# VH-VL binders against Large ribosomal subunit protein uL10m (mRpL10): the designs that were tried, part 11

Target 1, 224 residues: Large ribosomal subunit protein uL10m (mRpL10), of Drosophila melanogaster (Fruit fly) (q9vpl3)
Amino acid sequence: RGKINIQRPKAPHYERARVVAVTQPKYPELPKAKSCFKTRAERTQQQQENPYNEIIAREVRNWLDHSRLVAFFHLSSITADDIFRVRVQLHKQNLHLKSYGSKIIEQAVKNTRYEAIVPLFHSNHCIVFSPDPEKTAALLRIVRRVPQMVLLGGIVEETMLSRNQLVAYAQMPGLHAVQAQLVQTLSQAPGHLIQQLQAHQNSFVQVLDVHAKNQMNEETPKST
Short names: E, the ipSAE of ESMFold2; O, the ipSAE of OpenDDE; V2, 0.75 times the mean of E and O plus 0.25 times the DockQ between their complexes.

## First folded at step 3 (VH-VL)

Design q52 (from a18 with heavy chain T30D; framework fv_anetumab; at its last look DockQ between E and O 0.02; V2 from the best seeds 0.00; counts 0 for: pae E 16.2 > 2, placed apart)
Fold by ESMFold2, look of step 4:
Structure q52 (fold): chain C 224 residues (1-224), chain A 119 residues (1-119), chain B 111 residues (1-111)
Amino acid sequence: as target 1 above (224 residues)
Amino acid sequence: QVELVQSGAEVKKPGESLKISCKGSGYSFDDYWIGWVRQAPGKGLEWMGIIYPGDSDTRYSPSFQGQVTISADKSISTAYLQWSSLKASDTAMYYCARLDYYGSWEDYWGQGTLVTVSS
Amino acid sequence: DIALTQPASVSGSPGQSITISCTGTSSDVGGYNYVSWYQQHPGKAPKLMIYDVSNRPSGVSNRFSGSKSGNTASLTISGLQAEDEADYYCSSYDSSSTPYVFGGGTKLTVL
């Protein structure tokens, strides 16, 4: 509230509907008891799903390849109005809220270093992509008012970070000096880094906190 | 395979009513927005409006609010565009298109329905 | 209804790079990253070439790229080919109306 410039009216119904469509990840429902011989309808539906899955998987690969910031969230039940407001706020900061099924994520990251992210998508979720890693602080400020979006972790400059590591990254005043340190954390097991970082999160946060304190005791560069 | 099939070309006189259709197949029809786009002969593309078939939530471009009715029958996976009284200026090609599940536009367009309104 | 300005036509020779502009306002192109580009050959339905400013759908040539600066989005076609001759439309979310709005279209001629 309290803006100086003239504000144009929003088109909330369409905006809300677009954001709601993102929060409605659905899979074709298959019979609960598997049959050894699929029906004609099941075979036709399975055939129709394959081109769709690959098209969306390519979209995910494209987002992963062109985003310097990727954040993963568990998504609890959320009203259409709330998710609409969040999506608009994120988009104004060049932060793109998306949601994909785990099968599509598996196809997208198959034979890549990012295969370790697949377990994050077994429950209801959403992903935020951005070309701008400096927007991590803005992302966290927006979503901390949205308890339905629970941060799981992310990828920054091709390195996987746990929840606490991403929060620590967002508080750093300048990222030029710490980029090499982030790369070095990948040497243990890049494909399973999420599980290992969860086990050692306090140690990594302490290293980042020491580095951030050193930066605060020195002059921070204006821009990089 | 995702496919949108529109009804055939129409030749009408001013004042007549018309309802054209767009049948979606190969995907969960209820879960995706469908939009209608007009293209007058030799002119550009114009969004008319969109509908979410799952709950019939319908949104119109200001230019087309009150000019047409967009509806859907999810039981037969079909969206509709309807005029109560056609004008000569309604002569155009009309496309239906499916929005991506996440709000990005997809390359799934109907083949178009040519509507000609003349005396 | 049309809020986005495109040049009426552009032309280029095979192998050249050309750029098509799409100028809007802070209520659409400038305020949001929901810019898409469509290619339409005569008598055919439009085809999505770029979405969300700079992303290519699967199957679209990497010769097509998109960008945005301020209120202006751009479609760049590198290595121009005869088959690129078509009409090109930008589209953007418009916070002052319900659906996306289209630009007026640009006819690309390959000389």
Scores: ipSAE 0.000, ipTM 0.405, lowest interface PAE 16.2, mean pLDDT 73
Fold by ESMFold2-Fast, scan of step 3:
Structure q52 (fold): chain C 224 residues (1-224), chain A 119 residues (1-119), chain B 111 residues (1-111)
Amino acid sequence: as target 1 above (224 residues)
Amino acid sequence: QVELVQSGAEVKKPGESLKISCKGSGYSFDDYWIGWVRQAPGKGLEWMGIIYPGDSDTRYSPSFQGQVTISADKSISTAYLQWSSLKASDTAMYYCARLDYYGSWEDYWGQGTLVTVSS
Amino acid sequence: DIALTQPASVSGSPGQSITISCTGTSSDVGGYNYVSWYQQHPGKAPKLMIYDVSNRPSGVSNRFSGSKSGNTASLTISGLQAEDEADYYCSSYDSSSTPYVFGGGTKLTVL
């Protein structure tokens, strides 16, 4: 997704980094007009902010910056053991399954071109990250066997793709597929893509409802 | 296109070592699991274990843990099943199969290797 | 480890339908939708007939169908033909440390 940050080529010594992280101010500096006076309500709202969320949001931004493939999934009820097995199979393909709360995702993408994706995460969700976009086919093969995970869409080489576009990308070999998708999507507004992704979520819910009703009807014995 | 080719039949005596092979072609060998299946004469199919060649992650069925070694060599797209000391009870047909972790969803099996162990 | 439970044999006449059951526990057949069925003719490698409980691979006759209820999966073969005479094995994903388990196998005789 991003290039390596040359301004931070190596992390400081672990002990130093840990001390700095603990002692760094956790609150952004307010404009002078607001810095001198805070109402009780304003102080209460600041106390409600969890600095832990900002730390994890930075981790999410790091994943986004270093991943050339990001895939978004709706996640239905699944046991911890089952999701762990899925995570292990994905990891073998350099695919990293992560789950973050909606507030953390919102903080991570705030003030970026991807802020509009936040509504995708109102329900249970997970994200798969990879530095290797050629693994999209492997991702879809593995997830096909996990009905609790439903593909909503993704980002490939910083380009937002709908479910159908990501499926099409998975069928294309090599570097020229990335360039073709980029060219085709360059003029497409993020809002339009988000509407497509949300429509797919709604279509999936409708398909699940139809499937559930059909299964109930098919399981009912018919006296012929 | 996808093909699994196994090594030829073997006739061995109890106590001898043996290593049989399964060579994959027509697909990315490192990206799929290989499973080994045993079938004793006139008996049913038994899963022995599976291996992921990409990282050599190997899982054994409880009945075969410690009795055999499963390995793979990515450079020649070949998986192996090995015994340090054969027993007469190891007489069987051995199959390899390409699969994903949750089981096969495509039909790719080797032709089988017959192993006969007798004195 | 014990195998999934299948009847040792079933029989039917040409044109009839038969069903082969495969019974496990909540940690295999009952807990997951990863049940496969294999057909094996004498001296041949097994052939996948059904995967994920009810799905057919390309090239498998629609006379073969799969289903599951609770801890029991079933393979149904309609319009029996002489070529269907074979051994049939179920296999399931197992949530224990063993990822798969086979059934004991069922010999189908076409009378």
Scores: ipSAE 0.459, ipTM 0.745, lowest interface PAE 2.5, mean pLDDT 79
Fold by OpenDDE, look of step 4:
Structure q52 (fold): chain C 224 residues (1-224), chain A 119 residues (1-119), chain B 111 residues (1-111)
Amino acid sequence: as target 1 above (224 residues)
Amino acid sequence: QVELVQSGAEVKKPGESLKISCKGSGYSFDDYWIGWVRQAPGKGLEWMGIIYPGDSDTRYSPSFQGQVTISADKSISTAYLQWSSLKASDTAMYYCARLDYYGSWEDYWGQGTLVTVSS
Amino acid sequence: DIALTQPASVSGSPGQSITISCTGTSSDVGGYNYVSWYQQHPGKAPKLMIYDVSNRPSGVSNRFSGSKSGNTASLTISGLQAEDEADYYCSSYDSSSTPYVFGGGTKLTVL
């Protein structure tokens, strides 16, 4: 399946460059997650006791609290450019890729229901947030083409899921589809039931009729 | 079910403008790329460009850059391909197709729009 | 510019296996992981048969398979049937210029 090249084409002809510049979607300034482009070492060094850690931790909590889909990824030798491309693609799907230091995550989830995620952040990691759990399939589809992003697990509808469980979840028909199917099934059930009930009644009546006819025939005296 | 329905065949003269349409249904139109492909009579497929209706991000093939305009109206789930001035060489079948989230062509194609440009 | 070269025509008898090749330039090697194959019958829209070199969409016969070696992708059709007579196009993605390029197409004739 063809990967959409969102890279700046090599210096296109001036006119092409102009068109590309104009056609470049002004993506809302994705929060410059500068942190996503920093190596683990760079991130770790910056995570010194920054008075802003609490602020960032609060942000993380907010994301967690307002997201119905959260996915955790390990990043393996991914370039800033690659991250950017993925980020753009994810953003189009209302998926928000963020990267935080382990200490920040620890602080953010301390004494919360999310405390169990802390062990996932011992290496280079990123988190994808979404308010829409139905985007799980989209997320997995996008990241499948990014070998540098390794799915570790996630949270869907307040439930922690393993990697395999997330994959399984993504393969399930959407809630609406399931609901639609359920409604359809339920709508058909009464009709079918009625038909079955009527069929049995009709059959019973037929049997009785045959029985009655047979009895009448037996009572007709053979006139010798 | 996902369906793409294109506008009907067009017969035009050189120099005329034209806008053809591709309407998507059965899915969230805003969430998927739509692409246009040209096929001249007896010739192969040519990628023209793609658009993401959600934000109108548009990408063109170099061969078609500046030659056509691709647009979308998400309110009516419709993508457009337009010419300001048609040429005889624009005579072709034009297909729209849906791409997946990462840009792979899916098996969802319009029925095609035949455009004939003749003097 | 990325160019995918296909043979103009291939023929086979019913029940045979045929292979259609799609060869790109050496500079396009990175894009070959995104090779797709389309089947097109006369007057019909293309149908996706293979994506990402070797993956089959739902509903596509297992008689169709894709592979890649070096700069050449291949579509193999086993157990050739009359219905397989069509034009086949390969497509690939390349980051260097045109994101999507189609091969010239191959006309498959079932004898």
Scores: ipSAE 0.058, ipTM 0.588, lowest interface PAE 2.9, mean pLDDT 82
ESMFold2 (binder alone), look of step 4: mean pLDDT 89; pTM 0.907

Design q54 (from a18 with light chain D94T S95D; framework fv_anetumab)
Fold by ESMFold2-Fast, scan of step 3:
Structure q54 (fold): chain C 224 residues (1-224), chain A 119 residues (1-119), chain B 111 residues (1-111)
Amino acid sequence: as target 1 above (224 residues)
Amino acid sequence: QVELVQSGAEVKKPGESLKISCKGSGYSFTDYWIGWVRQAPGKGLEWMGIIYPGDSDTRYSPSFQGQVTISADKSISTAYLQWSSLKASDTAMYYCARLDYYGSWEDYWGQGTLVTVSS
Amino acid sequence: DIALTQPASVSGSPGQSITISCTGTSSDVGGYNYVSWYQQHPGKAPKLMIYDVSNRPSGVSNRFSGSKSGNTASLTISGLQAEDEADYYCSSYTDSSTPYVFGGGTKLTVL
C-alpha cells in the first residue's frame, strides 16, 4: 500500500496564511428562500460584499506577491485521476496548481498592475504558481501532455507575458540574466502586450476547436 | 551525461531474496521518476512499477504489486528492486529507466540486469 | 493487465515504407495523446523513437514518424534500411495509479 500523502501547498507565507484561516469570520447565512428571490444584479452585489471572498482574495494576492512564476490556463473537463496526476507532477517541480473563482481573482488583482489578467478568467480556469521562474520549461513540458489545460499567458518576475512570450522564455538557456533581460524588454510595450493577451484569449477558442477536430478525427472509425 | 548503471547479473535458487540496483548520474535524481521493466526470455516488455525518489511515491503494475518492492536512496542516487522470495518464473532481464517530467515515457534506459532463478 | 495490440511481425524491402499499428481502447490510446514507440535490437536496451504520438527525440532519423487515429496509433518507417531490423514496442498512458502499458511488440524483418 502506498497512499500519496503529498500535502496541498500552503500559501507562500505560512504565518500569514494561518492568521487568515484563524481570523476567518463566521457570518449568519441568508435564508435560502430569500436567496432564491434575488435578481442577477442583487446576487452580483452580494458576492462583491462577501467577506469570505476578500479573505481568499488576500490569499491569492499573497501567492502573486511571493511567486516569481505565475501561469494562467483554460481548464476544460478533466477527470479527477488526470488532474491528480498533473498536480503531483507539478508539485514535484515546486509548481502549485490552484483554482479560484473569477470574482475572487478580480478582487485580488483590482488596483494592482495585474488587473489586465481579469478577462482571462471569464471561462473555466486554473493558475500555476512557483517561486522559481526557471521551472517554466518544466511546467510547459508537463502541461503539453494535458490537452484539457491550454496556456493563456503568465507573469514572470512581476511582468505580464503573453502565451508566445512565456513559451519563448521557457526556450531560453538557464541564464537568469538573459531571462531578466527578456522580461525587462517586454515591460516597455504595455499596450501591445495587453492586446496580445486579449488576442490569445480570443484565439484560444480556435485552438480548442482545432484540438477538438483533431480528437474527433483520431476517434473517428475508418469509413467502409 | 545522463546515465543509468545497473548491478551485475545474478544467479539464484527459488526461495532466496534478492535486491538489484540502478544508479542514476548526470541529472537531478530526486526530480525524475525511475521505472522498472521486466523482459522474460524471448518475450516482450512488461512494466513493473515506478518510484519518485524525492518522496518515495511508488506505483505498481497490478501483476507485480505485492510480488516486489521498489525503493530508492536519494543520498547515493540509487533505485532498488527487491524480492523477498524468488520463483523460477522471475527469470528475466530487468531494466531500469528514467521517465520524463510527465512520468509517461522512458527517455534513458539502464543496460539491464539478468536474473536467473533455477534449482 | 492486457497489453496493447501490435502485429507479431512485419517485413519490408530496403527503400520501402512499412507501418506498425498499436491498438488500445478509449481509456488509453484513444483517450490521450501520450503514445511512445521504442526500438530494441537483440541483446540491447530499448531506445525511445517517438513520444507524444508523433514527436522525435534528437538523434532519431526523420524516416520514423508517428500518428494516431481513434484507438490506433501507428509507427511508419520510410526508406527502410538494414539497421531498422529490430523489435518495436508501443506504450500508452492509462491512469495515474498504473500510468502506462506496453504493446506486445512487433518484429521487423528487412529482406
Scores: ipSAE 0.005, ipTM 0.456, lowest interface PAE 12.8, mean pLDDT 76

Design q57 (from a24 with light chain D52E; framework fv_anetumab)
Fold by ESMFold2-Fast, scan of step 3:
Structure q57 (fold): chain C 224 residues (1-224), chain A 119 residues (1-119), chain B 111 residues (1-111)
Amino acid sequence: as target 1 above (224 residues)
Amino acid sequence: QVELVQSGAEVKKPGESLKISCKGSGYSFTDYWIGWVRQAPGKGLEWMGIIYPGDSDTRYSPSFQGQVTISADKSISTAYLQWSSLKASDTAMYYCARSYYDWTELDYWGQGTLVTVSS
Amino acid sequence: DIALTQPASVSGSPGQSITISCTGTSSDVGGYNYVSWYQQHPGKAPKLMIYEVSNRPSGVSNRFSGSKSGNTASLTISGLQAEDEADYYCSSYDSSSTPYVFGGGTKLTVL
């Protein structure tokens, strides 16, 4: 025991009762055709705006605003025991592994400078936050031993970086000032970087698909 | 250069207490786990437990839980293995070794501390 | 606790290749890629030879290689030399009760 607990308290169980208690039928002052019909997209959008999701979204915004290092990962299937061990090791380096639903992330970053990151989270994902950008090297050493976590990119000192740029930043030994200068040198316009990160995520999925198909084909080779 | 240096050989009687040490140098001591491994004369390696010096989080093998205490002093980059009351069956070579995680490879090893317990 | 299963001894002649097996279960060797191999000469501390199934630390000869199939990991030593005569131990992550478990050890004799 004696581990440092920095986890926020979970919302009380009565919070679910509060959400249910405020649920009510739409007041019928409009024509029924318009008042009764909701598209799937409209219902999904309304779910994102429920009171509980807003509380979690606010927490996500606080992590983004107060972290000088944010790293984005694709997350493959992993056991609860393994992810717990990874989370503990990350925590010891002041690195905080968080997983949030894509809808909550979208709600959190809506109308903020981070809105551009939403497309990165359409697949299974997790995010690592830290107030200390010098821990980027420690982060990459830890996740190297976790094949289920694949680095997509990140934000260092409020600058969006691709996977390769983040790896380059991590390999730089020396003072914080030198690392901050490197971040500025490696930076790209956010729009272009997001497109690049999304393309790499799609390319990674395609590479995995090709690799899986090649493994299956090799399993049943033809004698030629 | 990474180095783990262990304390010298000990000769004790059953019932005596003992504390042996493992000092790390050449790396950030608080960023790595220090594990303890026992090897009885002519026998194989037995994993005893491991400690993270940064916060003293400690994991024990079920065979050694309650029989030994593992501790660390990060101010002097030293880990410890301690017995309150030694038994003849504690006669063994004790190694400390460094690991990045508590479940991964032990990449650098100390030279070993021979503990002999006899009446 | 129960150690991973290794043969007690293996022998070979200079220049030959030998393989040492390490058998566990799906909760250790079979389930994860955290298998390591250690070499121990008489009177000396163990030395890491292979980690994460097949990776070599710097300074370890490429004559040493590791692999895994199902619940069995293997250490292969090619071009056997007299200096390879030692005890070899495998280890793995263990999800069932302890985070780390050793094999029983294999004595390699070079004849």
Scores: ipSAE 0.026, ipTM 0.550, lowest interface PAE 6.5, mean pLDDT 78

Design q58 (from a24 with light chain N33D; framework fv_anetumab)
Fold by ESMFold2-Fast, scan of step 3:
Structure q58 (fold): chain C 224 residues (1-224), chain A 119 residues (1-119), chain B 111 residues (1-111)
Amino acid sequence: as target 1 above (224 residues)
Amino acid sequence: QVELVQSGAEVKKPGESLKISCKGSGYSFTDYWIGWVRQAPGKGLEWMGIIYPGDSDTRYSPSFQGQVTISADKSISTAYLQWSSLKASDTAMYYCARSYYDWTELDYWGQGTLVTVSS
Amino acid sequence: DIALTQPASVSGSPGQSITISCTGTSSDVGGYDYVSWYQQHPGKAPKLMIYDVSNRPSGVSNRFSGSKSGNTASLTISGLQAEDEADYYCSSYDSSSTPYVFGGGTKLTVL
């Protein structure tokens, strides 16, 4: 019996590797010629302490600049298998789930119009990118079934939108409604949008704590 | 109006090949998964597998891995379930059903295809 | 592999309420809120009655409700009617091997 005790099917692992390969960011390789260049050693060494951080930050800037839809999420504890399934489902809709450290996000948006969003990423987070803003409805439909991902807000057509504005955008029929929403959004100060996004994040964290406590109390019935 | 229409009943002998179909209409075929569910006579429902027609990503139940092939042709909005060599134990009603996610509910079902395998 | 555990049969009288249980593990029913319930009349395809533990699709009577506690999900049918006589199947996401698993099914008899 050569198939005794085969516990894990290979198909999910193969599919996972394939999806990861398709969704993985491209990191440019440093040319060998650069390693031979001489400059002020101490300054060069400090700049090289984390040279790939600048490469990753540039990648984040490219995602921001080339994506017509960017959505920001708070991410609660989730298993690797579960996030992988979410990533696969999102990828099918041309939605790309990425997670970057807060320092890399800060480096990427420094001296840009998006610098004010940095505080959103000091907690556990993830970002979804897409070149297609029409996929906003698909995005919200997918993440509705992922309670660990809480929508904070986003950017559509280079315009910052709160959670409520993104939900409204997703429900709009056609270009005329989208243009009306864009005009309305442009009238709001960036600080106000950030405040609304953080308030929603804090409210949800509180709701999750209450929900977790209620589930624990409900699952552990009191006996006399 | 969402509708899934399956091919007609089949009567086959053990060892023969078979391919049955499930055609979707009234929705964007490439935005939904199509799952296959088996029900042996007088028995319960068994999940066989599921396919995303947009990219042909396919997931199988371990019980059916290697026993059947699930495929789809997005140009004609049709999914397929195929056997290379039928067994008498393959006698069952086969349903196709739609899902938005590969891990959640099957919301619209086909009418079923009865497959009878006997000598 | 392992299917979700349901009672083989349950019975009730018109106007009564009945509950059908569906028991799994922490890798399926207990770990996720992706429990669905299906109704199947003899010779017919199954019909989705409940999804995500407690949500009803459009067109499903509010007499059908779902809940979950720990590793056990429940389907409750209130104001039982003759047309409710059918087989009922639960299903859940399964993180351990397949994305989807069915229960063994419960035959509801309305007496």
Scores: ipSAE 0.289, ipTM 0.638, lowest interface PAE 3.5, mean pLDDT 80

Design q59 (from a24 with light chain P99Y Y100W; framework fv_anetumab)
Fold by ESMFold2-Fast, scan of step 3:
Structure q59 (fold): chain C 224 residues (1-224), chain A 119 residues (1-119), chain B 111 residues (1-111)
Amino acid sequence: as target 1 above (224 residues)
Amino acid sequence: QVELVQSGAEVKKPGESLKISCKGSGYSFTDYWIGWVRQAPGKGLEWMGIIYPGDSDTRYSPSFQGQVTISADKSISTAYLQWSSLKASDTAMYYCARSYYDWTELDYWGQGTLVTVSS
Amino acid sequence: DIALTQPASVSGSPGQSITISCTGTSSDVGGYNYVSWYQQHPGKAPKLMIYDVSNRPSGVSNRFSGSKSGNTASLTISGLQAEDEADYYCSSYDSSSTYWVFGGGTKLTVL
């Protein structure tokens, strides 16, 4: 970031990211020599939920509650410049790319209907929110050019959809009634959908592992 | 079918103003960027700038920042390139072209508008 | 401005294969996979032939292929035909100046 050709877009997400960064609580590493004589108060503080994380968790809940489209992605290593450009292009389609720590996601969805999604966020991830479900096609076109973002699944009109179901939804004609009927037809019971999303994530991990091994084999003859 | 149609050739004198147009059809005009590319006689392609008609977000090449104005009217699916005061060095073919991102390929091109500036 | 280096001209006979190079730096061709190739016949608008280094748009012959190695991208045309005679321009995203830079262009002559 800060390169001449990316200085212009002042998206709301950038201001929010800065606020989150400056308000992030500091978690200094404990000294290698661990103390066995921590007071009860110090032990209680170590177990206490961070109040600033709860503030950010409320922001995540608001995004979930006010978005008719939520898409979940696995995020591989990507430069700050590249993700910023993707974020700007998504914002032009009223698509809001957000990245939150797994603990914040867990706190945000705890005791809600969305609690079942927590296992999806144990690896590096990001989420795209939108109030407009008709933007699903635009979302998929934009992320097609971002191999570091891999679609895991999403929520459309409060219905959880697998990756394949979300892709099918995106290919439907732009008639809201027809799209709503498709969503109902493609929907799965929450337990079954979680199993499908987890299976897809496991398949992706296997594909990523094979790719990494193939790349390692390609690099093995580094005798040049 | 996707088509970009540009305005006709212009012959102007130095110091005059000019506004040329590029009309898009066969696609959602507000979902794509429109870029402007210049080609001086016998020379190569030179990128001038790009606009997103949906919100009028505009980016310029440093060589053309302050030299030209790019605008769009989404109600008639038309993008514009404008000069307040033409110079002889502005003599060139001007192309408009469509792009999905502001950093990727120009997939459909207009036929070009020849601008000749002479005294 | 011309930021990417292309040979001024290249020539081949019908049925042969030719390759046109496009050399930049780590801030453009070397840093990103956003290389495009355009074909321009005299007096006509450019036509997109290759995007994202190696992808072909619908309607472009499979005789055209693209590749990249380090800071150099290449356009290869196999089975040369008379209609391939044109100017070819490469383009890339550039992080050091603006969103795009073009090569100087290569005149392909089919003998």
Scores: ipSAE 0.070, ipTM 0.556, lowest interface PAE 4.6, mean pLDDT 78

